# Ledger of designs, part 248: VH-VL binders against q96il0

Target 1, 167 residues: q96il0
Amino acid sequence: APERGAERRDTAPSGVSRFCPPRKSCHDWIGPPDKYSNLRPVHFYIPENESPLEQKLRKLRQETQEWNQQFWANQNLTFSKEKEEFIHSRLKTKGLGLRTESGQKATLNAEEMADFYKEFLSKNFQKHMYYNRDWYKRNFAITFFMGKVALERIWNKLKQKQKKRSN
Key: E = the ipSAE of ESMFold2; O = the ipSAE of OpenDDE; V2 = 0.75 times the mean of E and O plus 0.25 times the DockQ between their complexes.

## First folded at step 9 (VH-VL)

Design A105 (framework fv_ebrasodebart; at its last look DockQ between E and O 0.24; V2 from the best seeds 0.00; counts 0 for: pae E 2.5 > 2)
Fold by OpenDDE, second read of step 10:
Structure A105 (fold): chain C 167 residues (1-167), chain A 120 residues (1-120), chain B 108 residues (1-108)
Amino acid sequence: as target 1 above (167 residues)
Amino acid sequence: QIQLVQSGAEVKKPGASVKVSCKASGYTFTDYYISWVRQAPGQGLEWMGWISAYEGYTNYAQKLQGRVTMTTDTSTSTAYMELRSLRSDDTAVYYCARDQSYLPKGHDYWGQGTLVTVSS
Amino acid sequence: QAVLTQPPSVSVSPGQTASITCSGDKLGDKFAYWYQQKPGQSPVLVMYDDSERPSGIPERFSASNSGNTATLTISGTQAMDEADYYCQAWRSSTAYVVFGGGTKLTVL
């Protein structure tokens, strides 16, 4: 009975960068590119007296980052998988093995790979459209809250100045 | 209207397997994740795992690793959850729920639930 | 034990304000979600992203976060609000969804 190859259940890469900034940092830190998404994670600074609006903004930024990390990690995994399958399928069709006589991994020519890229882009076009839409929505929300936070900070500074003038 | 419709109640013996279906409608199925959540009688909600409807990627709760399999059929907009090696403590109402896109952060729509009873 | 901690029960008189808390490590870094579940029914999302209310949810429902504690507030509590309430978050490190232990709200 042919051993049904255990379908490697591709677990979603846990795309959380293990980058940890110094504990006493008072600013945002940018980490190295994540191995799955290839995106550089940002560790957001948390002020000691973080306002609810500042917290909301931070959470929105963090979530958007995680969303991006997850999307691209998944996309890259899918791309790699489909690319490999494409290569194997084409080599098989050509009657070629997966390895050359020299023991190197057999590859397809640039023209054949161009077909793969076209097909891949076509297949994922809708997904990318949705991504872009959501990207704009998220960034719009972030920008909106950035404005709110800015106004709050201005207001707080004005109040402090008035209090100092009254004393 | 967005709806998640689950399969009917199941009665199973210990050691058996159960497969619950969840048919989605009213939205683009492939744009979302599906989470499975169970609730034992008189107990709280327990997350079991999620599946990406588009990619088929899965993430299972550690407690259920090796016993649970989640799948999707994009042609029918249906999610499936299979739980194997059933025990008496697996007796619960099982829910499918729609997650927000690309992140399993929240569940905005729920199925009606499927009662799975494991009895000798 | 639930990673998110809720009081097991809260009692309130009709017309009064009910408050249900949910506490967890690093909850201040993640959005909280709240669900209402009535007996024999599926959970219903009542609050999302800490303080956002889904369409169809009454305005008497509100939520807030302070530090690592999320709070669901029901102003002018009605008999129909009697239910179990669950908070929920997710962990970025594992992408796990985590529920609170649930709070039974009784309207006396």
Scores: ipSAE 0.621, ipTM 0.840, lowest interface PAE 0.8, mean pLDDT 90
Fold by ESMFold2, look of step 11:
Structure A105 (fold): chain C 167 residues (1-167), chain A 120 residues (1-120), chain B 108 residues (1-108)
Amino acid sequence: as target 1 above (167 residues)
Amino acid sequence: QIQLVQSGAEVKKPGASVKVSCKASGYTFTDYYISWVRQAPGQGLEWMGWISAYEGYTNYAQKLQGRVTMTTDTSTSTAYMELRSLRSDDTAVYYCARDQSYLPKGHDYWGQGTLVTVSS
Amino acid sequence: QAVLTQPPSVSVSPGQTASITCSGDKLGDKFAYWYQQKPGQSPVLVMYDDSERPSGIPERFSASNSGNTATLTISGTQAMDEADYYCQAWRSSTAYVVFGGGTKLTVL
């Protein structure tokens, strides 16, 4: 049901074993699906010597993950609520009860439910359009900061090599 | 010139409802969430919830769940906050404030505040 | 449940450095924000994203956030800085915004 899920990081930083204390995870890790959003949260690794820029990138990724989880948790609740309201409204216009003779919830056929899905998509089009816009803008910002972190690490390595050769 | 202009002060009795408006101007309304924050006399700031500039994407403070409804009207760039079943401890100044929807940078602009007095 | 703790008041003389703290569990893992509020006025954002200063805010305002504590620092404090100051963060597991209780800064 969620359109966009939590991303898995496939690239580990160079030298992870050098920055990871013994008996500690050195990797971002993907957890089980969240009950409300159905998204798999990323559990972010925090290195001992995290630069201010690296910390900002991690916080931005954490905040974006939480924003995404909140949106889809809300959308899942909205979908479920509107689905039940649609079913109840249509059963009422047919003069039918909310439960069958066996006590199970009464339902609508597939053609009738297709009407619900079309109406739901139409009602939520603007919300999903702005969600998609914000998702792309957030990921652009994250990619930008990933590039800045990569350049910072290259600069630090070059600075260390220059210092060693000078001394 | 960025502005958030709120509706005027209101006096209500316990059990009534109040709806406060917040008209935005000078920026792209759909780039921001609107938060509602209240402040009881002599007390601190209390966050009530936020809404995106389009209806249905909301997050309410847990203590206010079931009593608060936030909406927007993008054609008028206006946000609304309705608080139902008013009690005397809902007496407060109610503020609207904006924050970016895609890269939040804090509540950089606030409305002038709306005093809501609930007395019996 | 989730709270941000601030001292209720801080007093300084003009020209001295004021330091206002905001404490919360693992607050340094979240972005922190600071607001100034003068009597009868709306809050004004004075620091965001832990340590960034909005345009129009004097350079004597600075902030940091690490561990369990965010700190707003005002160097060369002026009489016009006398106000209530609120920290803000959000609670990650519930996506709620949280304000500290506020600190009254008194300058002579």
Scores: ipSAE 0.415, ipTM 0.726, lowest interface PAE 2.5, mean pLDDT 82
Fold by ESMFold2-Fast, scan of step 9:
Structure A105 (fold): chain C 167 residues (1-167), chain A 120 residues (1-120), chain B 108 residues (1-108)
Amino acid sequence: as target 1 above (167 residues)
Amino acid sequence: QIQLVQSGAEVKKPGASVKVSCKASGYTFTDYYISWVRQAPGQGLEWMGWISAYEGYTNYAQKLQGRVTMTTDTSTSTAYMELRSLRSDDTAVYYCARDQSYLPKGHDYWGQGTLVTVSS
Amino acid sequence: QAVLTQPPSVSVSPGQTASITCSGDKLGDKFAYWYQQKPGQSPVLVMYDDSERPSGIPERFSASNSGNTATLTISGTQAMDEADYYCQAWRSSTAYVVFGGGTKLTVL
């Protein structure tokens, strides 16, 4: 299940925390890979003068990151589970135990594993298509709000320039 | 018209299983997640989990992990929620509700609810 | 466990402004949603994305979300607004949907 990257940094006492990027950076920064999704979380810098529009963009980007991490964490767990089930099933069909005579974990050859990968990719094809559709729609929304924020910043700079010029 | 129509009330004994259905109409079924939310008599709303309508990708509440299974049938635009090993404290009205998969906007449409009574 | 805290009950007279709070650690970093539930009925979404109102919901409903507190405000409260109100937000580490405990709004 997706974890808010920033919250993971402070485990005492609340388990939920807000922090700034490293002291040498006042911008967004990238954390280590999440152990479940294997994706690197982005920790967003929150300026003191954040506008309501900037806040909406930040929340949308954070929510999209959490959604993306959740999807890949579930896919990775499903892959691992089905891979183990496939290996156990094939070993049972061959009359072999889960461990070799030497006590090592029994494995399948490359040809047999290729069958698993082909089947896994095939049955997950539609799921990945819908994931890509949703990923596209989410990025469209983010791009749209980024455009609004950019226009707001340009407009604010023009307003400042006009006020300064008139004085 | 957008609608979510659920199956009728159920009476079960402890240890039994119940499977509630939720038939969607009036929208593109695969554009939405379906959440299942229950409400015990006189109590608040408790989220049980959600399922992506497009391929059975699920996320379940930790408390129900191992007892609940959510599925969909895209050919009939129907979502299902099965709860196993029923206990008396599972007595509740069970709701299905939709939320967009690509951009969550909250649960904008809800089923009418299904009362599940667990008693011996 | 991440929890959203609401007062159990709020009472107002007709025409008064009702204020229902929802508190959670860093709730203002998440989108908040509000639902109205009348006896024997399914919940109805009344506010989404902190302060947005769905089509069909009266303009007297408004909301905000900042810091640790989200607030649903009903101006000129009417008898028909008497209901249970629930807040909702995402909680990534244990559940992706969390509801507040609910607030019974009484209009007398």
Scores: ipSAE 0.533, ipTM 0.762, lowest interface PAE 1.5, mean pLDDT 83
ESMFold2 (binder alone), look of step 11: mean pLDDT 90; pTM 0.931
OpenDDE, look of step 11: ipSAE 0.613; ipTM 0.844

Design A106 (framework fv_ebrasodebart)
Fold by ESMFold2-Fast, scan of step 9:
Structure A106 (fold): chain C 167 residues (1-167), chain A 120 residues (1-120), chain B 108 residues (1-108)
Amino acid sequence: as target 1 above (167 residues)
Amino acid sequence: QIQLVQSGAEVKKPGASVKVSCKASGYTFTDYYISWVRQAPGQGLEWMGWISAYEGYTNYAQKLQGRVTMTTDTSTSTAYMELRSLRSDDTAVYYCARDQSYLPKGHDYWGQGTLVTVSS
Amino acid sequence: QAVLTQPPSVSVSPGQTASITCSGDKLGDKFAYWYQQKPGQSPVLVMYEDSDRPSGIPERFSASNSGNTATLTISGTQAMDEADYYCQAWRSSTAYVVFGGGTKLTVL
């Protein structure tokens, strides 16, 4: 029976945003900013003769992008929610309603909001510190594999040059 | 010396809640996420969610959305999983497992499991 | 997002090579992991990041992941390898972590 042809693989879009990169591109493609994280997703190019090491690097880069996008999407959501809760609590303490006489949302002045920003930054300091550590560790790993891929490519070119001389 | 030690077996009635603990030792707790995975009698592994040990975010399985809460106490290196509105089909062995936060190395150490039985 | 399909059982004779497959749409674009579970015990990680082996796991265990199929290979299978084997994919925080249905390996 006829066998199926060689498999073709495209990079899988990751994160909360999706985009369609140009066909037959030989470079990575950058999409529009994600609605929640405000980060631009990258579609990674897959070369026709991708080595196992190149595949590992690409998968690691994709996983790191997804992790980074999700962290910032979650952080932005948490900030918005806690900001609204702070405003609500402060207005209640003042004996004010949540809406003005015209039905609009009541707001706090910049001086009052400064208290929230200071509290939020203090509360999230350790979380952001660990995020930065993980971010550095991830980039170190990516850089390490990039170096390994570069050495593999140099070695393959040297082997090709040697092989041509023996013919 | 790396260990994840879970709380003991529980028997609950339908509609009740259960809270399982997982105490980590022998490693830097904040370098790993804790996943919760359950296994019904004679069935396969089902992922419930994971939590960042340094605090932060949780990611829960859609099927359990609204019923599960995961927390950590970094001072005691302990993770917790609370499952509410228990049903008979929640009867399972519940496992905690660590997964490195900064690299996708997989679940390399697992707790001993906690049997939760839901019966009327 | 991906459903992972494993054969429910695989049988081999001692010393034979066992092959356990895990299939899912575009699985080869993601890292695959393999776990061994013996009756009454917790799962044990036997393969990670497609083909890497944890310290303490015998050299007879190897794995690959390409296209839609990840494969766990056990060379020179021993009686002690008899267990349930589960594949896993989708480790990112934006994806639901998925386990395969499991394969019972019988060594007779």
Scores: ipSAE 0.609, ipTM 0.823, lowest interface PAE 1.3, mean pLDDT 83
Fold by OpenDDE, second read of step 10:
Structure A106 (fold): chain C 167 residues (1-167), chain A 120 residues (1-120), chain B 108 residues (1-108)
Amino acid sequence: as target 1 above (167 residues)
Amino acid sequence: QIQLVQSGAEVKKPGASVKVSCKASGYTFTDYYISWVRQAPGQGLEWMGWISAYEGYTNYAQKLQGRVTMTTDTSTSTAYMELRSLRSDDTAVYYCARDQSYLPKGHDYWGQGTLVTVSS
Amino acid sequence: QAVLTQPPSVSVSPGQTASITCSGDKLGDKFAYWYQQKPGQSPVLVMYEDSDRPSGIPERFSASNSGNTATLTISGTQAMDEADYYCQAWRSSTAYVVFGGGTKLTVL
């Protein structure tokens, strides 16, 4: 059996968003939609006195964002590729060209495309389920650390108030 | 491996015709377009036209309209380009190239080129 | 005259960054392909329209687009990078392919 050469899955280039916020910014910035994922990247502000918990939260948010960017970039590439292949195959089956006689791109009707979407969603259902599971896990962790950071901030404020009353 | 192998060099007189072949291998020939590009000595690349290997649809550069004919033989996975009414300014290396995707947007694989010399 | 405008030549020292521009009025939202051609050889695709590299092309090659200008960037330029470089675009209205005039990159 000839070893089917592993089709090198065209991995989406890790497109680091070229969006660079102003250096003097003291808040988070939202960039334009990424070309591949279509997700807006967030550039997280780093405070001068960042606590270890705040740092951990920031890193977790950043990692989660990168994970999401990579997932959707890959998913969009896969979708685009499979869509193109589907259109190509269906046109050939119909005895139609990839272009019309006028040189325009040949298209399928909405019904035929609906079949593609249905098949694509069915094929990728498990992948989406895993994504959703991991998405919830990550967001739960983020929320948990947000709570910890909030408590830390409250505690620090209380300590400062006590010190001011003692002086 | 994907390869485009072109026919050998040609020497022609003005007013004659030349037909260059391009044999494709390593991929499904009918899934792609073939473009032809020429390059005069010491000059840049000039697009001549494209052909759909499946449908046989062609699109030629306006400058070459009426003088160029592109064809394909799907049984042999071979593309042909015929240029008629040759002039001295048609002296060039002629390349066939595979176009990327379902649209002839870019060229990912090229033939080795065929030198066509038009001389009196 | 080439519809896409390139500088006729660019010179760089080894290890420096080379930048080759390609400008066209209707480049717009379209991205340029880039080809490298060495003397006596066929053109080789070095960059796709999406600023992606074909397999075998070094990471020092990159491309960007800004408005009507595409730019090929070669970081850490090497002697082997000396070649002619062509940008190429596709016109959706006519389905024509158009090449730039080419840029000779010299590594000094």
Scores: ipSAE 0.020, ipTM 0.562, lowest interface PAE 6.1, mean pLDDT 86

Design A107 (framework fv_ebrasodebart; at its last look DockQ between E and O 0.23; V2 from the best seeds 0.00; counts 0 for: pae E 3.5 > 2, grease 19.9 > 18.9)
Fold by ESMFold2-Fast, scan of step 9:
Structure A107 (fold): chain C 167 residues (1-167), chain A 120 residues (1-120), chain B 108 residues (1-108)
Amino acid sequence: as target 1 above (167 residues)
Amino acid sequence: QIQLVQSGAEVKKPGASVKVSCKASGYTFTDYYISWVRQAPGQGLEWMGWISAYEGYTNYAQKLQGRVTMTTDTSTSTAYMELRSLRSDDTAVYYCARDQSYLPKGHDYWGQGTLVTVSS
Amino acid sequence: QAVLTQPPSVSVSPGQTASITCSGDKLGDKFAYWYQQKPGQSPVLVMYEDYERPSGIPERFSASNSGNTATLTISGTQAMDEADYYCQAWRSSTAYVVFGGGTKLTVL
């Protein structure tokens, strides 16, 4: 035997009655917002007896989430970069510095920024349309496989009921 | 029919750049990523990166980052891969291959390959 | 960079079952793909999304992906199946696509 071993202390509860809550069901978990995409990631629960179909659905959902987060991270970075470049170029054209007298980041008025927003929206409109197309196609596929998984689970429960009635 | 047709073989000196084209036809170009994969003589497949045809977003293999640029021209359904600062170990057959953007179906159609030889 | 490891070669007799493995850390959390390449030809997709067959790929091709290992199985192997086989997976690291080193299948 070892001279010292890790031993668990046996608990013999006495005194107050303590309710032990039911085992928490493991479901998908939602994390904090991503720094770049500002979307909350979903951490998918993996059942111990995951069927091949359930695994395919989970992998498809994970892949779709990664695709979605990457798209918005790139879009947000592009927006921020182009906005900053636009502000810098306009301030330089006006002979103004990049910082105010108070040391704050210099900004353009709403009318000048409207030009940037309009150009950015126009420039990215087609990209966003294609994104929406792919987003809907991906969600259609996920919904389709969710339906297949639901049918598989119903079929398995039905088989179990049939076997129970046969024996 | 679905086809990816690549530009012809190139011979380059070390330090030069090469730009390979891949002309897609027979499908909706913007529904697919285009991957670039190379294969040195007698060696395996090495992924270089991919580009989203509609988004223009690129993702490059780490060891090629800074030397490779991938672009697309949606109006001509053509993808391009430019590799700079060529070394002798860049000698390979370069393939383009499509992979569906809205589902991870894998690279179902490949170009015929472009041999790029880098020698002094 | 994620790495996918394949045996460099596998030999089987005609009619026997060939199994080609592809190993990588948590590979079973990603979709696996398989490509066949014959000398002087472009690769051909033979399996996608772990176990799906593209149209035109014979029923004797099947695959699985679990834990750290994906497996391509060719039942009743024919001489025409002799080729190099590459596995592929998506990785979120420094490369979104990773290929295995390839396995030369010899049928004799």
Scores: ipSAE 0.630, ipTM 0.830, lowest interface PAE 1.1, mean pLDDT 83
Fold by OpenDDE, second read of step 10:
Structure A107 (fold): chain C 167 residues (1-167), chain A 120 residues (1-120), chain B 108 residues (1-108)
Amino acid sequence: as target 1 above (167 residues)
Amino acid sequence: QIQLVQSGAEVKKPGASVKVSCKASGYTFTDYYISWVRQAPGQGLEWMGWISAYEGYTNYAQKLQGRVTMTTDTSTSTAYMELRSLRSDDTAVYYCARDQSYLPKGHDYWGQGTLVTVSS
Amino acid sequence: QAVLTQPPSVSVSPGQTASITCSGDKLGDKFAYWYQQKPGQSPVLVMYEDYERPSGIPERFSASNSGNTATLTISGTQAMDEADYYCQAWRSSTAYVVFGGGTKLTVL
């Protein structure tokens, strides 16, 4: 009895970009597109005197970025896998091999692939809806904290000006 | 109300396997990840791994690689954790916990725990 | 060894303030979570995202973060607060969840 190869359920790609900005950077740094997500990672600058609100904002931004990286890395993996399975299934149904006579990887025509894309989008529609919902929630939170940080900075500047006038 | 209900206590011999279930209710099961955490008697919490309830993606602790399998049944909103090649040091209370989607942030809801005893 | 370092025990008198620290590499870049565990019970989330309090958790519970150290603070500690407390974070490189070693809080 052929040992049914335990389908190694693909571990979620750890989409952590290994991009390291220069140590002396005083600003946010944008890295190259990640191999799995195709998203550009941002390395956020950490001020020397980072306030708790600034830290919270930074962490929210970082987490949201990581969330996006992970989502799209997984989505791209799923897409690639399902695409390959679709192609293999269709070729098999046609009685065609996985390779052409020239030794190239057999492909399907644009019409057949259009069916795949429609099916894939339909199947993943709910997932994308959830993603969009969460995306808005996250960005709303980030924007809210951006406002808080802005107010804090204004307040701190005003206090400093008052102190300078009193001396 | 959100609840995670685990299967009952298990007694196993060394070398055997155990499969613990965790039935989720009160929320959309596929919107979250499930983590498994164990606690040996008198010891701290040890994370074992997580599974995406929607995609079925898994991430296991390095120490447990090759011995642990996590699965989900979306039709029953149930997560499963199988641990193979059991040892005496696998004696612990095993918890399932709900994680936020896509990232293993924090565990806001926990199962009641399942005691697994490995004894000769 | 636990990736997050906690004191093994903290003792406090009733009504006093208890502080439990959790230190780890790059903890300043990640949110900390705190759990309370009483004997024979499942862990309960008491603080999330460094300083956010879940619904139902008393206001005497608070948390803060400074650099790579998270701190859980319990003001006006009560006998019912006696428990083990665990900090938790995750690693972006591996997407692993990591727990502290736990701190036993004793109310004397």
Scores: ipSAE 0.596, ipTM 0.839, lowest interface PAE 1.0, mean pLDDT 90
Fold by ESMFold2, look of step 11:
Structure A107 (fold): chain C 167 residues (1-167), chain A 120 residues (1-120), chain B 108 residues (1-108)
Amino acid sequence: as target 1 above (167 residues)
Amino acid sequence: QIQLVQSGAEVKKPGASVKVSCKASGYTFTDYYISWVRQAPGQGLEWMGWISAYEGYTNYAQKLQGRVTMTTDTSTSTAYMELRSLRSDDTAVYYCARDQSYLPKGHDYWGQGTLVTVSS
Amino acid sequence: QAVLTQPPSVSVSPGQTASITCSGDKLGDKFAYWYQQKPGQSPVLVMYEDYERPSGIPERFSASNSGNTATLTISGTQAMDEADYYCQAWRSSTAYVVFGGGTKLTVL
């Protein structure tokens, strides 16, 4: 039944799509968490009367989302792989098997796992600094372009008001 | 002023490896990715992968996974691409090109290309 | 051809308008880029982010990207524009960069 219903979406979600044309339903959608990155993707609405500036802002945000998803997907996989390799290496050095006598995965205690987390953070410190720098640069560019779109919208409202007064 | 200068042409036998260098100058090396793109004779451009110049994070084209390794040396502003287990269809001109790391704006500067010939 | 499909060739007379298409699933959701390659030379970026022109590229070059198709347009085509042209986009499912198969532009 909901698949057959028509939806009029005249109100944009806050923050990203407020410049969509009137009388059209417009909204961005938040999808389920991506399997690898654990990030929830935004599904951007593409209005029929999107200005060139609005289109560029949307694509900048989409490209940044994809970049961010790939970084965290790769980091999550690397973290999981290096964690298991660390556990395996430490168990082997102690002469222990990878499984207990009950068949469950052997683990390390909290102090030993803290060594892993310290080593992982140290090894990846510069990569995360580079990521943070790029993340801020991307968000600055997006914010700057949001300002340009906001000025475009204000200008359009002023032109409409001038036309109404002049007749 | 911005330049990407690649190592010279190479001739290899099938099964060998090749390592091509790309020395960057005239810009902040760590602000950019280095992409590697190859072009077989009479064919189009094929993207091989990229490497983040600062931390060496890489992403390779799926077709080349397991055969390619990309590295950088930030002290010399040099990127390297190694292709292993060479086959005759790896004969191509290999290009390095930069792209902006925080928001790719296209490959604005390219190396001169390195011809790698794989034949028996 | 690759995921991005281009016609293998386009011919125009000098002074006419050339249009080179690049087709890909939902290509209009990604930034598209265009490169010119003359024989024996490295590629040169001629359009980026769908329709932006690098400094030094003549105003006769323009581009658009909507739906499944990006288009490079050269108005007033000159003999010096004879080259191979490649579109490029980003794809998350296969690789981060994808090139089209290329289009040979011939100026008769």
Scores: ipSAE 0.306, ipTM 0.686, lowest interface PAE 3.5, mean pLDDT 81
ESMFold2 (binder alone), look of step 11: mean pLDDT 89; pTM 0.924
OpenDDE, look of step 11: ipSAE 0.484; ipTM 0.808

